VHH binders against MYG1 protein YER156C. Designs and how they scored, part 8

Target 1, 338 residues: MYG1 protein YER156C, of Saccharomyces cerevisiae (p40093)
Amino acid sequence: MNSVKRVKLNSKMSKQICTHSGSFHADESLAVYMLRLLPEFKDAKLVRSRNPKDWEASDILVDVGAQYDGVKFFDHHQRGFFETFNEKYKTKLSSAGLIFKHYGRDIIKTILNNKVSSSDLDLLYDKVYKQFVEALDANDNGISKYTIPKDSNLEPNFRDNAISIPGIISGMNPNWNEDTSDESFDRCFARASEFIGGVFVTLVRGYGQSWLPAKALVAQAIDERMDVDKSGKIIVLPQFCPWKEHLYELEREKNIEKQIEFVLFTDSSGAWRVSTVPINSTSFQFRRGLPEPLRGLRDEELSTKSGVPGCIFIHAAGFIGGAKSKEAVYELAKMSLA
Key: E = the ipSAE of ESMFold2; O = the ipSAE of OpenDDE; V2 = 0.75 times the mean of E and O plus 0.25 times the DockQ between their complexes.

## First folded at step 2 (VHH; framework vhh_7zox_3)

Design z6W (from z6 with H102W R103T; at its last look DockQ between E and O 0.37; V2 from the best seeds 0.00; counts 0 for: pae E 13.9 > 2)
Fold by ESMFold2, look of step 2:
Structure z6W (fold): chain B 338 residues (1-338), chain A 122 residues (1-122)
Amino acid sequence: as target 1 above (338 residues)
Amino acid sequence: DVQLVESGGGLVQPGGSLRLSCVASGFTFSDYYMGWVRQAPGKGLEWVSDISSGGSTGYADSVKGRFAISRDNAKNTLYLQMNRLKPEDTAVYYCAKGDYYWTGSEYYFDYAGQGTQVTVSS
């Protein structure tokens, strides 16, 4: 009892992250989480404050401070702020978008355990912004998802804010009739930050570990297409994967745009599918449909009318069909070619 | 030259009460989070309670409603009123100095005192 024992962090001074106090939102909840994925900020203190002295004492500020300098200050509320992710985007950044713009590559590398090439990292950086972060930037800056035509009397069929990320985060604030101390807000913020961070990490891993490796499978299928059919219009995937976006990109890279008309693959049950190729990744129109007289038919009727044993179905719109064997789906695709 | 001197520990029966005190020196007491951390025999450190410079309090779930932390900034003194004590509250209780510091479910203290023993036994 004669000596005083000190308890301290592992001899290194902790960095300090600052964001605003009080009610919190999705953008700073994600921004703080993203910073803590970086080695230099993984053990950082978080100060939630609107006091300029706390801002001065901090190493990095997110969503507070009314400045953006790309080093210490990452706020978007000030007059004259017009930053976007890059020239391809019109959406004004929120604090989450600012952190992702400056640190997104390092964040993705960390999530993927540094197992990603420089070129793949560029693809993932843009993909993650487009599919996740841009929507948060847009929501935080009040940008509408749709351009609504003049004279439209459109009303939503239901309300969806409670199942949106921003709505869920808003609901994680302390209620007015609960403990509304600074510590209560801080504890609720930690929970919110972990929630949106988990969603973000899951998405990044999905793109890096599933979506991205599929490109190689599609590339190989394209390279082997002449072995499948001399027309070069049919490819076979060695296993199901997310192929559509990759197909269009690879066709451009290989100077064979619009050549592929059918994609053959197995589903999770081991049955075979023959898919048409949409005109573009967002179109319901396809380059070449399955045979019109066969659309909507199933099983024995389809097998009999097509002359192909083992058919399961052709969708009524003709964009996809199924059969028990690879040979069967090949024949369905083959008979569709000009 | 940070010093934290705890007092008020002792042996008490289940259901009893104790009030811990901690006199602080060597820093501007009113600027800092202060807290209580405990260590049961053979266990790691467990956060018990803290109080911000402005008086906002937090409690571990295991002590909510039974313990009350307070501070007197004019006297540089931190208190912990412990009521309805249970055998599982048996531990060495440390007064701890913090900072403007928060990482979710963890609190960081950069200094703690020597501790005061609390034993709850029949």
Scores: ipSAE 0.000, ipTM 0.161, lowest interface PAE 13.9, mean pLDDT 84
Fold by OpenDDE, look of step 2:
Structure z6W (fold): chain B 338 residues (1-338), chain A 122 residues (1-122)
Amino acid sequence: as target 1 above (338 residues)
Amino acid sequence: DVQLVESGGGLVQPGGSLRLSCVASGFTFSDYYMGWVRQAPGKGLEWVSDISSGGSTGYADSVKGRFAISRDNAKNTLYLQMNRLKPEDTAVYYCAKGDYYWTGSEYYFDYAGQGTQVTVSS
């Protein structure tokens, strides 16, 4: 008689995460993934169940249990739930937002291998929520991106749900005519969780390793702005980087709001750019535009008319231009200030 | 008592095929996902493949496209068709009863048979 032995591929004595069974959505998919990024839950068992006994046996519940306590229960379906990320946000949290709210800093630290300062961590914490998690919360809670007036005749030109993360994850559920066993759903959920988790991690890394480092560059450029031009209205970046958001924030921090009007930098081709500064991060209006008579002109025509050699272009809308040299774009900026 | 009895192992040349069978008893076979794990000499247990109660299948990357897991619930039998076998596939293969949960990276199996030796050698 063949003896039976117990097979364990990994340590079973780990924490247990519980979410609801059946069809799954993006929020709990991400919530579970985020938790598992943490050392505490790295090897956590996942149980998908609507049975209270399973809830009792679990260490943490996401998107199930109809309770929120910030310790064990992280659900948002219950009546009287109005939790938001903080006072700056009006979007009701989903399970993703709840987990991120409580564990987001640690999650970010983990993703970035603890190579982040406390101040930067807070910045990233807010940024990641604003740019990623909030949208998931909104989607899950049925909150529209736009407030559309009741009398609006606005109709979408196309449908984009299927190409959205929530839409994609929805599509990862077992079909009705496929295996709809709990195991099947669990497998699909695992895949969905990995999918959205991958997207999330990539995003966080991008912000931590690309976006955040740009802050220092912008800060330095601001500090050196008087050496560039005595007006203090022109800054030079050593290279292209995401400067806009940082510029606005740094201006506030330095009490020089709305002072900087042009940003000079090299693009990937080696050419120089002269960029206007938008009024705000969502506006297409700029603080000061490039000269109207030069807008839309290119190359020799632009160079001749501007009197600046080596010009490449000024956009027709006047918000950006390019030239072959730093000096040239500087001159273009200067003439715009005149 | 849970019993899993593997058969079908043996010596085969590279590129050859084997079909493993596992007869289960002592539990409701149809209610559980089942799987195959293997242990190569000097290595730990490695997940090979699993199949849900409803027939959904999973495969390790190392065996994907070469191995096929199936089950006959009426016969309480689990199968593993192994094609295009490689020397790296040499191991003791165990039939395993699933513990019904996801660990984030692996499935747990609470019971396994005595195993059947698969040797791929020229």
Scores: ipSAE 0.016, ipTM 0.343, lowest interface PAE 7.2, mean pLDDT 91
ESMFold2 (binder alone), look of step 2: mean pLDDT 82; pTM 0.839

## First folded at step 4 (VHH)

Design a1 (framework vhh_7zox_3)
Fold by ESMFold2-Fast, scan of step 4:
Structure a1 (fold): chain B 338 residues (1-338), chain A 122 residues (1-122)
Amino acid sequence: as target 1 above (338 residues)
Amino acid sequence: DVQLVESGGGLVQPGGSLRLSCVASGFTFSDYYMGWVRQAPGKGLEWVSDISSGGSTYYADSVKGRFAISRDNAKNTLYLQMNRLKPEDTAVYYCAKGDYYWTGSEYYFQHAGQGTQVTVSS
């Protein structure tokens, strides 16, 4: 008795999300998916409508309503809208960027099962926007990845729209000669939202579970640097991990910017690498190169000329080398400091 | 779940062109050296080209001036534009995930795709 009535009454208490009807794009497909990851919107009803009556009945509106108030309305199509993610970014937000700006920390926290500190959450929030959401915002707002010089006659070698996330999502709409009913568009939207949402969750999980833990390894390596070499310019990682972004940030935090010159780590075969540190994340220049006379050499020739047994290679550009032992890559780094 | 999927191979006449693509997934593509290695019938593996996370390119002497490697980090895709193809370029071409800074023949066995066949013949 009353079980069915309780279930019906409980479903009436769920939130309602509204987005526009008809043709859909990557931004609102992701925005709706992100909202539904949150506990308060997990069971939310989705209505796809341009009818003001449906907007009034909804708790949150995405990419529809021509308003942005940060509470109920999350649309970017109105005149005078110039919102960016923060002062570091110039890219105008789409509905995905708007939802991520307001709910991104809670979204990331939910994906990671609340297993993230506040400071690490801030790092992930910025990284996820920079690596994924910004590109969707730019695409939706017609912003190109590159600034092409005026009067250039540059010709593209190929077209790649069909393999981009926005292009794939656009291709998931019903074709003109298929069922173009509202129900058909809604089914296609659900598939598109699930697809882009899956890509997004995989990316966030990778950053939270793999990229982020590398920070602790780099921090410990920096703390132990004087035990590696008295110069403090060489650090050793216990295994390969994504260290560059963490190194630059940790150097800034510790007031040792530009001091670390070589990073030693193992590859998956158990052989060792010595890597130079680029001047910054976008530079092809490094703080200190491996010795010029040894560049481009391999195996026995490299071992003989360097005087270091067990060498494997030094790249022709001098930014990385490898050897069979930690001692060998340390000696390559140390001779570079002389 | 590191996965590399190559495409774009085929039969082409000497002097012709082909563009190879490699779609990568399961890792932060932008952080890694990516490259191409090839194996001709009855030969060992030969490194062809690699590209750094920042876009610096390196080529084997046998292909320099004819091949161009490029990457689209936003699309997790690696490319090899092959121009002025020779019969000696006939091989299975493999996309290879390098370590953080460099890739070469010794690393292709760790994370390499299934390969794409390129045949240059009249």
Scores: ipSAE 0.000, ipTM 0.098, lowest interface PAE 25.5, mean pLDDT 84

Design a10 (framework vhh_7zox_3)
Fold by ESMFold2-Fast, scan of step 4:
Structure a10 (fold): chain B 338 residues (1-338), chain A 122 residues (1-122)
Amino acid sequence: as target 1 above (338 residues)
Amino acid sequence: DVQLVESGGGLVQPGGSLRLSCVASGFTFSDYYMGWVRQAPGKGLEWVSDISSGGSTYYADSVKGRFAISRDNAKNTLYLQMNRLKPEDTAVYYCAKGDRIWTGSEYTMDVAGQGTQVTVSS
């Protein structure tokens, strides 16, 4: 056995990122931004070029070069390319998905200033892909959100191209009657990359700093459920937080799937809410509704009919209600169990 | 105590392949950059490759396209697949523990253990 030896590696050469010139799209705009978040690429020179000499001089190529080797080349335009994020996903990766697949954990760690555990990092890595990057991959590869049967006449009620992230980025290219020099395209690309990157960083920060910490609050609320009601079907959150996704996962972890039926919490005004639990994350049906005779009622009428003072409302669909006190929303939840 | 145990070296002809392994213990392996550093006869230490906790890989220009670094966090093991070996690849190869994050132009790696000898000659 040798003693521990420390070796300093000094890199004085600036890294170079290459992507294609001309018209740009959301995928490589985000991919370049994500790379530049990393400490080793933060000061990297960006070259936008289809010239092989520029490719040879670059450390990493994104959305150009017609190769994918997971080291230098990150392009998805070559024939026979079928990479997915992992075995659970069917969506073919774009350049954004390729960069996120390889660098995503390090990108997330950088955005969160390394204030994330390895286990939480895996959770965020999957969540960020599923909620944001997959949609960009799908858009770039022409994959629709829904598979519509050939003989169906299902039509969208409105167009949203101008307000979608890919549509906004496409609209940031120089128009045909504007300055269409390489310098102009490069300036427009830089602005587009900063825009989509800002959206991405805001999303990741929200997940890591706000969504993720809610898990502990939901776990504690579940552990204290028998102190709320003998049924164990009602939980109380100490403050409003994003509880739904955490509830389903924690129920599985604790072997109490489908048992929690109502969640009590305060809204931003300090008044209380009673929320039903949807039967699953993709459903607008709930495990147990608020009482049918009380649905659609408000204020004094609701308080009189329910016998619970201080009521504010119960939605007509019965999925949520509100009252001035914790005791009032508890009584509304409890009578729903009878 | 941090322990790194390298293996897989040997004598190969030019154009041949070797796979190096490093078994790590005494720290949370999955949290750290891990890498390979080599020392050719009569020369100083040269960085070869590293891999981040998230799986991002980096290579010295001299080995790009020929070497592949990988890790198995469940087994606390680091690998270096070396293809199309050249006489100039002859060196003692050391497994090295890096930082938890790449922090810029300066990077420090801790080299521990005996290393494994790779000799490329006819």
Scores: ipSAE 0.014, ipTM 0.417, lowest interface PAE 7.3, mean pLDDT 86

Design a11 (framework vhh_7zox_3)
Fold by ESMFold2-Fast, scan of step 4:
Structure a11 (fold): chain B 338 residues (1-338), chain A 122 residues (1-122)
Amino acid sequence: as target 1 above (338 residues)
Amino acid sequence: DVQLVESGGGLVQPGGSLRLSCVASGFTFSDYYMGWVRQAPGKGLEWVSDISSGGSTGYADSVKGRFAISRDNAKNTLYLQMNRLKPEDTAVYYCAKGDYTWDSGEYKFDPAGQGTQVTVSS
């Protein structure tokens, strides 16, 4: 004989992933990359095809097959599909969201080399969806970030499609006057999948290795707040870290919502900062500002008018200030509470 | 066209060792499962071992613990280290590209080269 078939009781030697052929988008480019991060799909063959025979031969289908069963088929193009990430979300899932919903915890765990607790994994799973995957789901399903009133005359001042992730991925397809063979599309897809996957992995690592560890620092600062000031409204961080989201969540967990008004920390130069706390994570309004008469002042003028030696600045909007010592920024925060 | 050139066979005593090599060309070697198949005198083709693009290996029960398959993707070369050889290992050994067949959901191995003769005898 010229060929031999290997008889195996427990399935094929490696997995096969299938997605549609031709023009590709951000959702299935990311979905395929996410699957290949998993040990069971690391060596998976990718087939890009709309042929039902290729679908039958595949272990998992992404963005093709017009079915969603949460096991083999992960498509969102069929009629009557309205799946969301969970009951807290209104955004309809794309194929990226479907894969992330089912494999997201294992994907995050793999990226972080299993160095994450179960509770922290749940926190990262929710954060990664909210900050990254939801926007890709919305884009693929034609869902706008804003609801604009009908017959509105609002027009954008500029175009930004070419610098968005979906726009960049779209631009990575072969152009109409280039080689548009299946092989060319597949080569371009591989590059696009690697690009969006790199962005995704960098984001997840940042959250797991830098954002998440800041929670413990903020929790300790809150626990020590009465040692900083009797009001309990001022906390001190041992260094700058991403504190805002953790502060709001920890205040809720400890039943002290809206109580912390100032955060003290050192900058990269060793000087101290006093930051106000915004009313929420996206607001430019703050719970309590630095004193109005001192806003916009700097150096000797600020030190003289405040009576606090070693001041560097207070921003004109009153949301942040700086000084040479911890004692100085504490005094600026303390006088704001009077 | 797929080109596979096997080498490293020869005459060895029972209990001896041989290392087979296969140089591949005409396809993207790193993207494919690669394997070794053999044909003993008067018998059909038998699958011996395979290796994925990422290095995951499989072995026939008859060679488990004695043979080790490996690959060098930078050199487009597949290897089979054969230890503790037995007279029943006597065969022509062929390198083969693993080709996925959609209808069966399995890989099949088609020998494309001349093969390399292994004889285990005193």
Scores: ipSAE 0.000, ipTM 0.326, lowest interface PAE 12.8, mean pLDDT 85

Design a12 (framework vhh_7zox_3)
Fold by ESMFold2-Fast, scan of step 4:
Structure a12 (fold): chain B 338 residues (1-338), chain A 122 residues (1-122)
Amino acid sequence: as target 1 above (338 residues)
Amino acid sequence: DVQLVESGGGLVQPGGSLRLSCVASGFTFSDYYMGWVRQAPGKGLEWVSDISRGGSTYYADSVKGRFAISRDNAKNTLYLQMNRLKPEDTAVYYCAKGDYYFTGSEYSFDPAGQGTQVTVSS
């Protein structure tokens, strides 16, 4: 091969990112991608090396160097490292969590083209960590979602290693019988970084452009609740939106915790739904169910037994129901309060 | 198999313009730094310009302000817009695949095509 080196380097010095060589994982793959979203690092050199001379030449080190100073070194492998995202979290940070902790607000702002307020940015910062980055931190640090008692016969019904993000990234390394040169690992790392980065950006945009705007709809619905029902326990949304997390937060802010019991909204067909409110964000139980005698019923049978015209269904578990009109789902919610 | 097909060269008078194109295949074009290198009659290869994955551009001092490099990742095509051409720009121009990521202090560019001849008349 005939090759030519670039004879003139940028006199202002291009930024350089360093991470470890060889086998890679989801945490540093995402960390490098997140850094390169930032204007400061968008065209940074990436050097994958465990050589201290390469560390000295680098502006930022991710998942290598056995140090964490929050400025140049972002490694979590050293003894006595117990950093968490903040006081609400117990999960020890990986390199992805460290980079997100320090640059996450700027990363989110960049993804959203600076179209986000400071307070909403704080909300997205926590949500992105909680929904995505924390699981990567946990996986890298060997932390399980559940604590299973020793000597229990509890076993998973299936394996999901091949379809988890960390599993997919690990599978993108060169196999032992393929080209295992540094160049091959670097090319594979780049593909892995782009893959996890694409997932991350899609998720952040979804939160910023779709999840976050739902907050205003839920806030308005709460403000108008007494006009819906004198109990204040039923709210109406103008359309389906991701309401649950916003509801819990707004109830706390407005000092009405646990008071909203039913949410009414339209589905994509124009029919109405009545949804119960779960006890908390992780529960399959609800504050108040739809009436037990009506559960599992549909159409004419449901309309006749409830006395409410235009019913479509009430789920067997009683957590959701549907009808052709707002008036019908309101009546189903109202009779549940009796 | 990496293939780079250069085009757009020709004979032009001093002060004229040419636009070079390079169609790439056999690799993921958007993942690589891409560049242009040239070889004047009786001389070695000279780096002319490169463009990063993110679109940052770099130029040799001899062409800065006169040449503009760009890329179209959807078409796997690299371009070099050459303005205010000088007799000393006469050379065979090669499209070159750069590094995926940096593994050293300088970029290496591998020309793999036949090149396209640019002649600025004397």
Scores: ipSAE 0.000, ipTM 0.358, lowest interface PAE 10.5, mean pLDDT 85

Design a13 (framework vhh_7zox_3)
Fold by ESMFold2-Fast, scan of step 4:
Structure a13 (fold): chain B 338 residues (1-338), chain A 122 residues (1-122)
Amino acid sequence: as target 1 above (338 residues)
Amino acid sequence: DVQLVESGGGLVQPGGSLRLSCVASGFTFSNYWMGWVRQAPGKGLEWVSDISSGGSTGYADSVKGRFAISRDNAKNTLYLQMNRLKPEDTAVYYCAKGEYYWTGSSYAMDVAGQGTQVTVSS
């Protein structure tokens, strides 16, 4: 009747994740989802509690416990916390950023079914943080996208709080006049975690399966640039792909920064495009524009004035143009260099 | 003094169902994780399921989707609803009082009962 036997059951028991109870935010909603993608946490039970007994029973604590040790505790609310993703970033980490910093490579590898090299994994790790996780970290820490001067005449034309990911997640909490039991908050948290997790997985999959393979196409186009034009300023891609970020990085790697001025490619319509290269990743200004006299012209008018048969258009701003053949878009790029 | 008294076992055909009960005494039941572990003939203890003080549940892969753990804190009673039973589920089932520690990979469970025999056979 009263015989005691104590056994440790490591490989036969689920791990436990703990996060705080009550109102939830995007950072711990994503952090919990990311952990559960990992083989070691796929069957983990989630306890949402501020009770120290539940913290003691847990293998990992997210956004609760007022500690960060990179092993069990992953909270950013404690005094003196200044952790960033790495030395290139100034944004203070939230619980999402902390989990991503420690597990991000394994998370990405799991999403991609281990079909990624170590060097490509490093590229994806930085890209996912920069494009997605950093914004969640900033939002949680009250950091704005822009510094607006006190006496500035800049003002927003509309409100977008309800359509941002943090705003959507906040809106998924129970309302004050609904069921505000712990069970209700836990159900709402589960839905919120699945929502933000789905967005995250879709983004990571897109980067790994579509964005990343474009690097090889851009690298080959750069290597073949002198065969396209003696200037080395024009590259040709076999089809449209996400080339901009890869171009800037490959130019740095090859010590040819700012040298490529035009990118030629064909889209699904069979038409050829000539695109200018922006001066940086956030600019609508370009290194060299298409010829000013040809901007805004279309079809026969453009073909006649340019002397290039088969032209379709040149945008009024001069940043992109199109034609029926590779030869035609090459001539448009070439005359821009004169 | 911790006491756990299991009941509800028996002989059942494959595909059948059983509901196990465990009556706990000697501690504040509502404050502890509770679980079920089993021991098949000639084998070691295998964790089956657990439930936190707050109601969060966990299941071994072998029983997930077939078993449901629950608790009644007013009656100091732990339950295991076992559905779609298989011959592989044949074992003595023990109620366990749980404590979870950060050991890098493991949990500790106190098994303090006689167990209840579950036999799945045609």
Scores: ipSAE 0.000, ipTM 0.270, lowest interface PAE 13.1, mean pLDDT 83

Design a14 (framework vhh_7zox_3)
Fold by ESMFold2-Fast, scan of step 4:
Structure a14 (fold): chain B 338 residues (1-338), chain A 122 residues (1-122)
Amino acid sequence: as target 1 above (338 residues)
Amino acid sequence: DVQLVESGGGLVQPGGSLRLSCVASGFTFSDYYMGWVRQAPGKGLEWVSDISSGGSTGYADSVKGRFAISRDNAKNTLYLQMNRLKPEDTAVYYCAKGDYEWKGSEYYFDYAGQGTQVTVSS
């Protein structure tokens, strides 16, 4: 038997997952959900307990047991625990980060129905941690997003903890004056785990099915840039896609960092857009703006002053513009190059 | 083409140990669930152990505490360390490649090697 289609073997007894009882947080709510996505834990029994006998009977312990061995125990509350996702990261792992570190590739493959290559899986593994799981790890470990000097008078303009994922999960616990039995906490935990799990799965599917395929479109646009303009500073996408992060990565891979200044693409209406390239993925500053005299202008006024027929707009900040044709947005980009 | 080549079988006395190896080729080994199944003389296929791409393991009740499955992704090799062997462990042992398709509590392998004979007797 060395080439058979779908050999069903004997039924496998379900695993048991254990996490702590009582008040729950985002980290173990997500960790339990992520484990249950895996084939080996799909039908796992969940026990929420601080009883050592329940720990002994379990196959995996999350956020309880005061140990981390990467096999059975996945807790971060013990002294001397300083694990990070990898050498690039300084954020101490929570139980969610621990489970994602060990099972993240398998979790992502499961969510994407195995429709991802090994190299693309590595990209998604890092992206999912950086964009989602790291913030949960930081929140659970009391790590601030910003390092503010002790003598600083910088204060936030508003509080957002009640609308953050950790804050929402915290709010899903039973209130002190409601049913606070173990059964009530377990029902609330199940609801919270499904909520954060749904957010996580939606994000991973978006990255794997929409963000990741955009890389090939951006790579082709870069390869064809000299056919667009002799400067090589303008690229054309066949449609709108999430291009920014891929552009920075591909520029580094091709040793053309900071060279591409404009991206042309069609919007949802079929009209064309010209976008500037931000200086980095989180910036509202751009490498080269659209012409200052044309900013804030629209339609006939813009077409007349630019000398380009079919213009629709140039945003007042100069970071994006639109026109009825590819030729028109190309001319707007070209005149921006001086 | 998927290829799985088992080795390490042989004759051993009760209480002895053997380590089986399986060299995989024709697919990205690190991406797949792998496992061991066995067939004793005159009996059907029995699941022994499996290991996910992330290293999570499962064992049949009859081998728990005696057998250990492991993998070396750099060498595209799957291992089964068999300790405290019993006459009841006598079987042809097959290396198997998973397909990630589970139906409830069931699991599937879509390829198996030619097998290696393990005989436990005095």
Scores: ipSAE 0.000, ipTM 0.228, lowest interface PAE 11.1, mean pLDDT 85

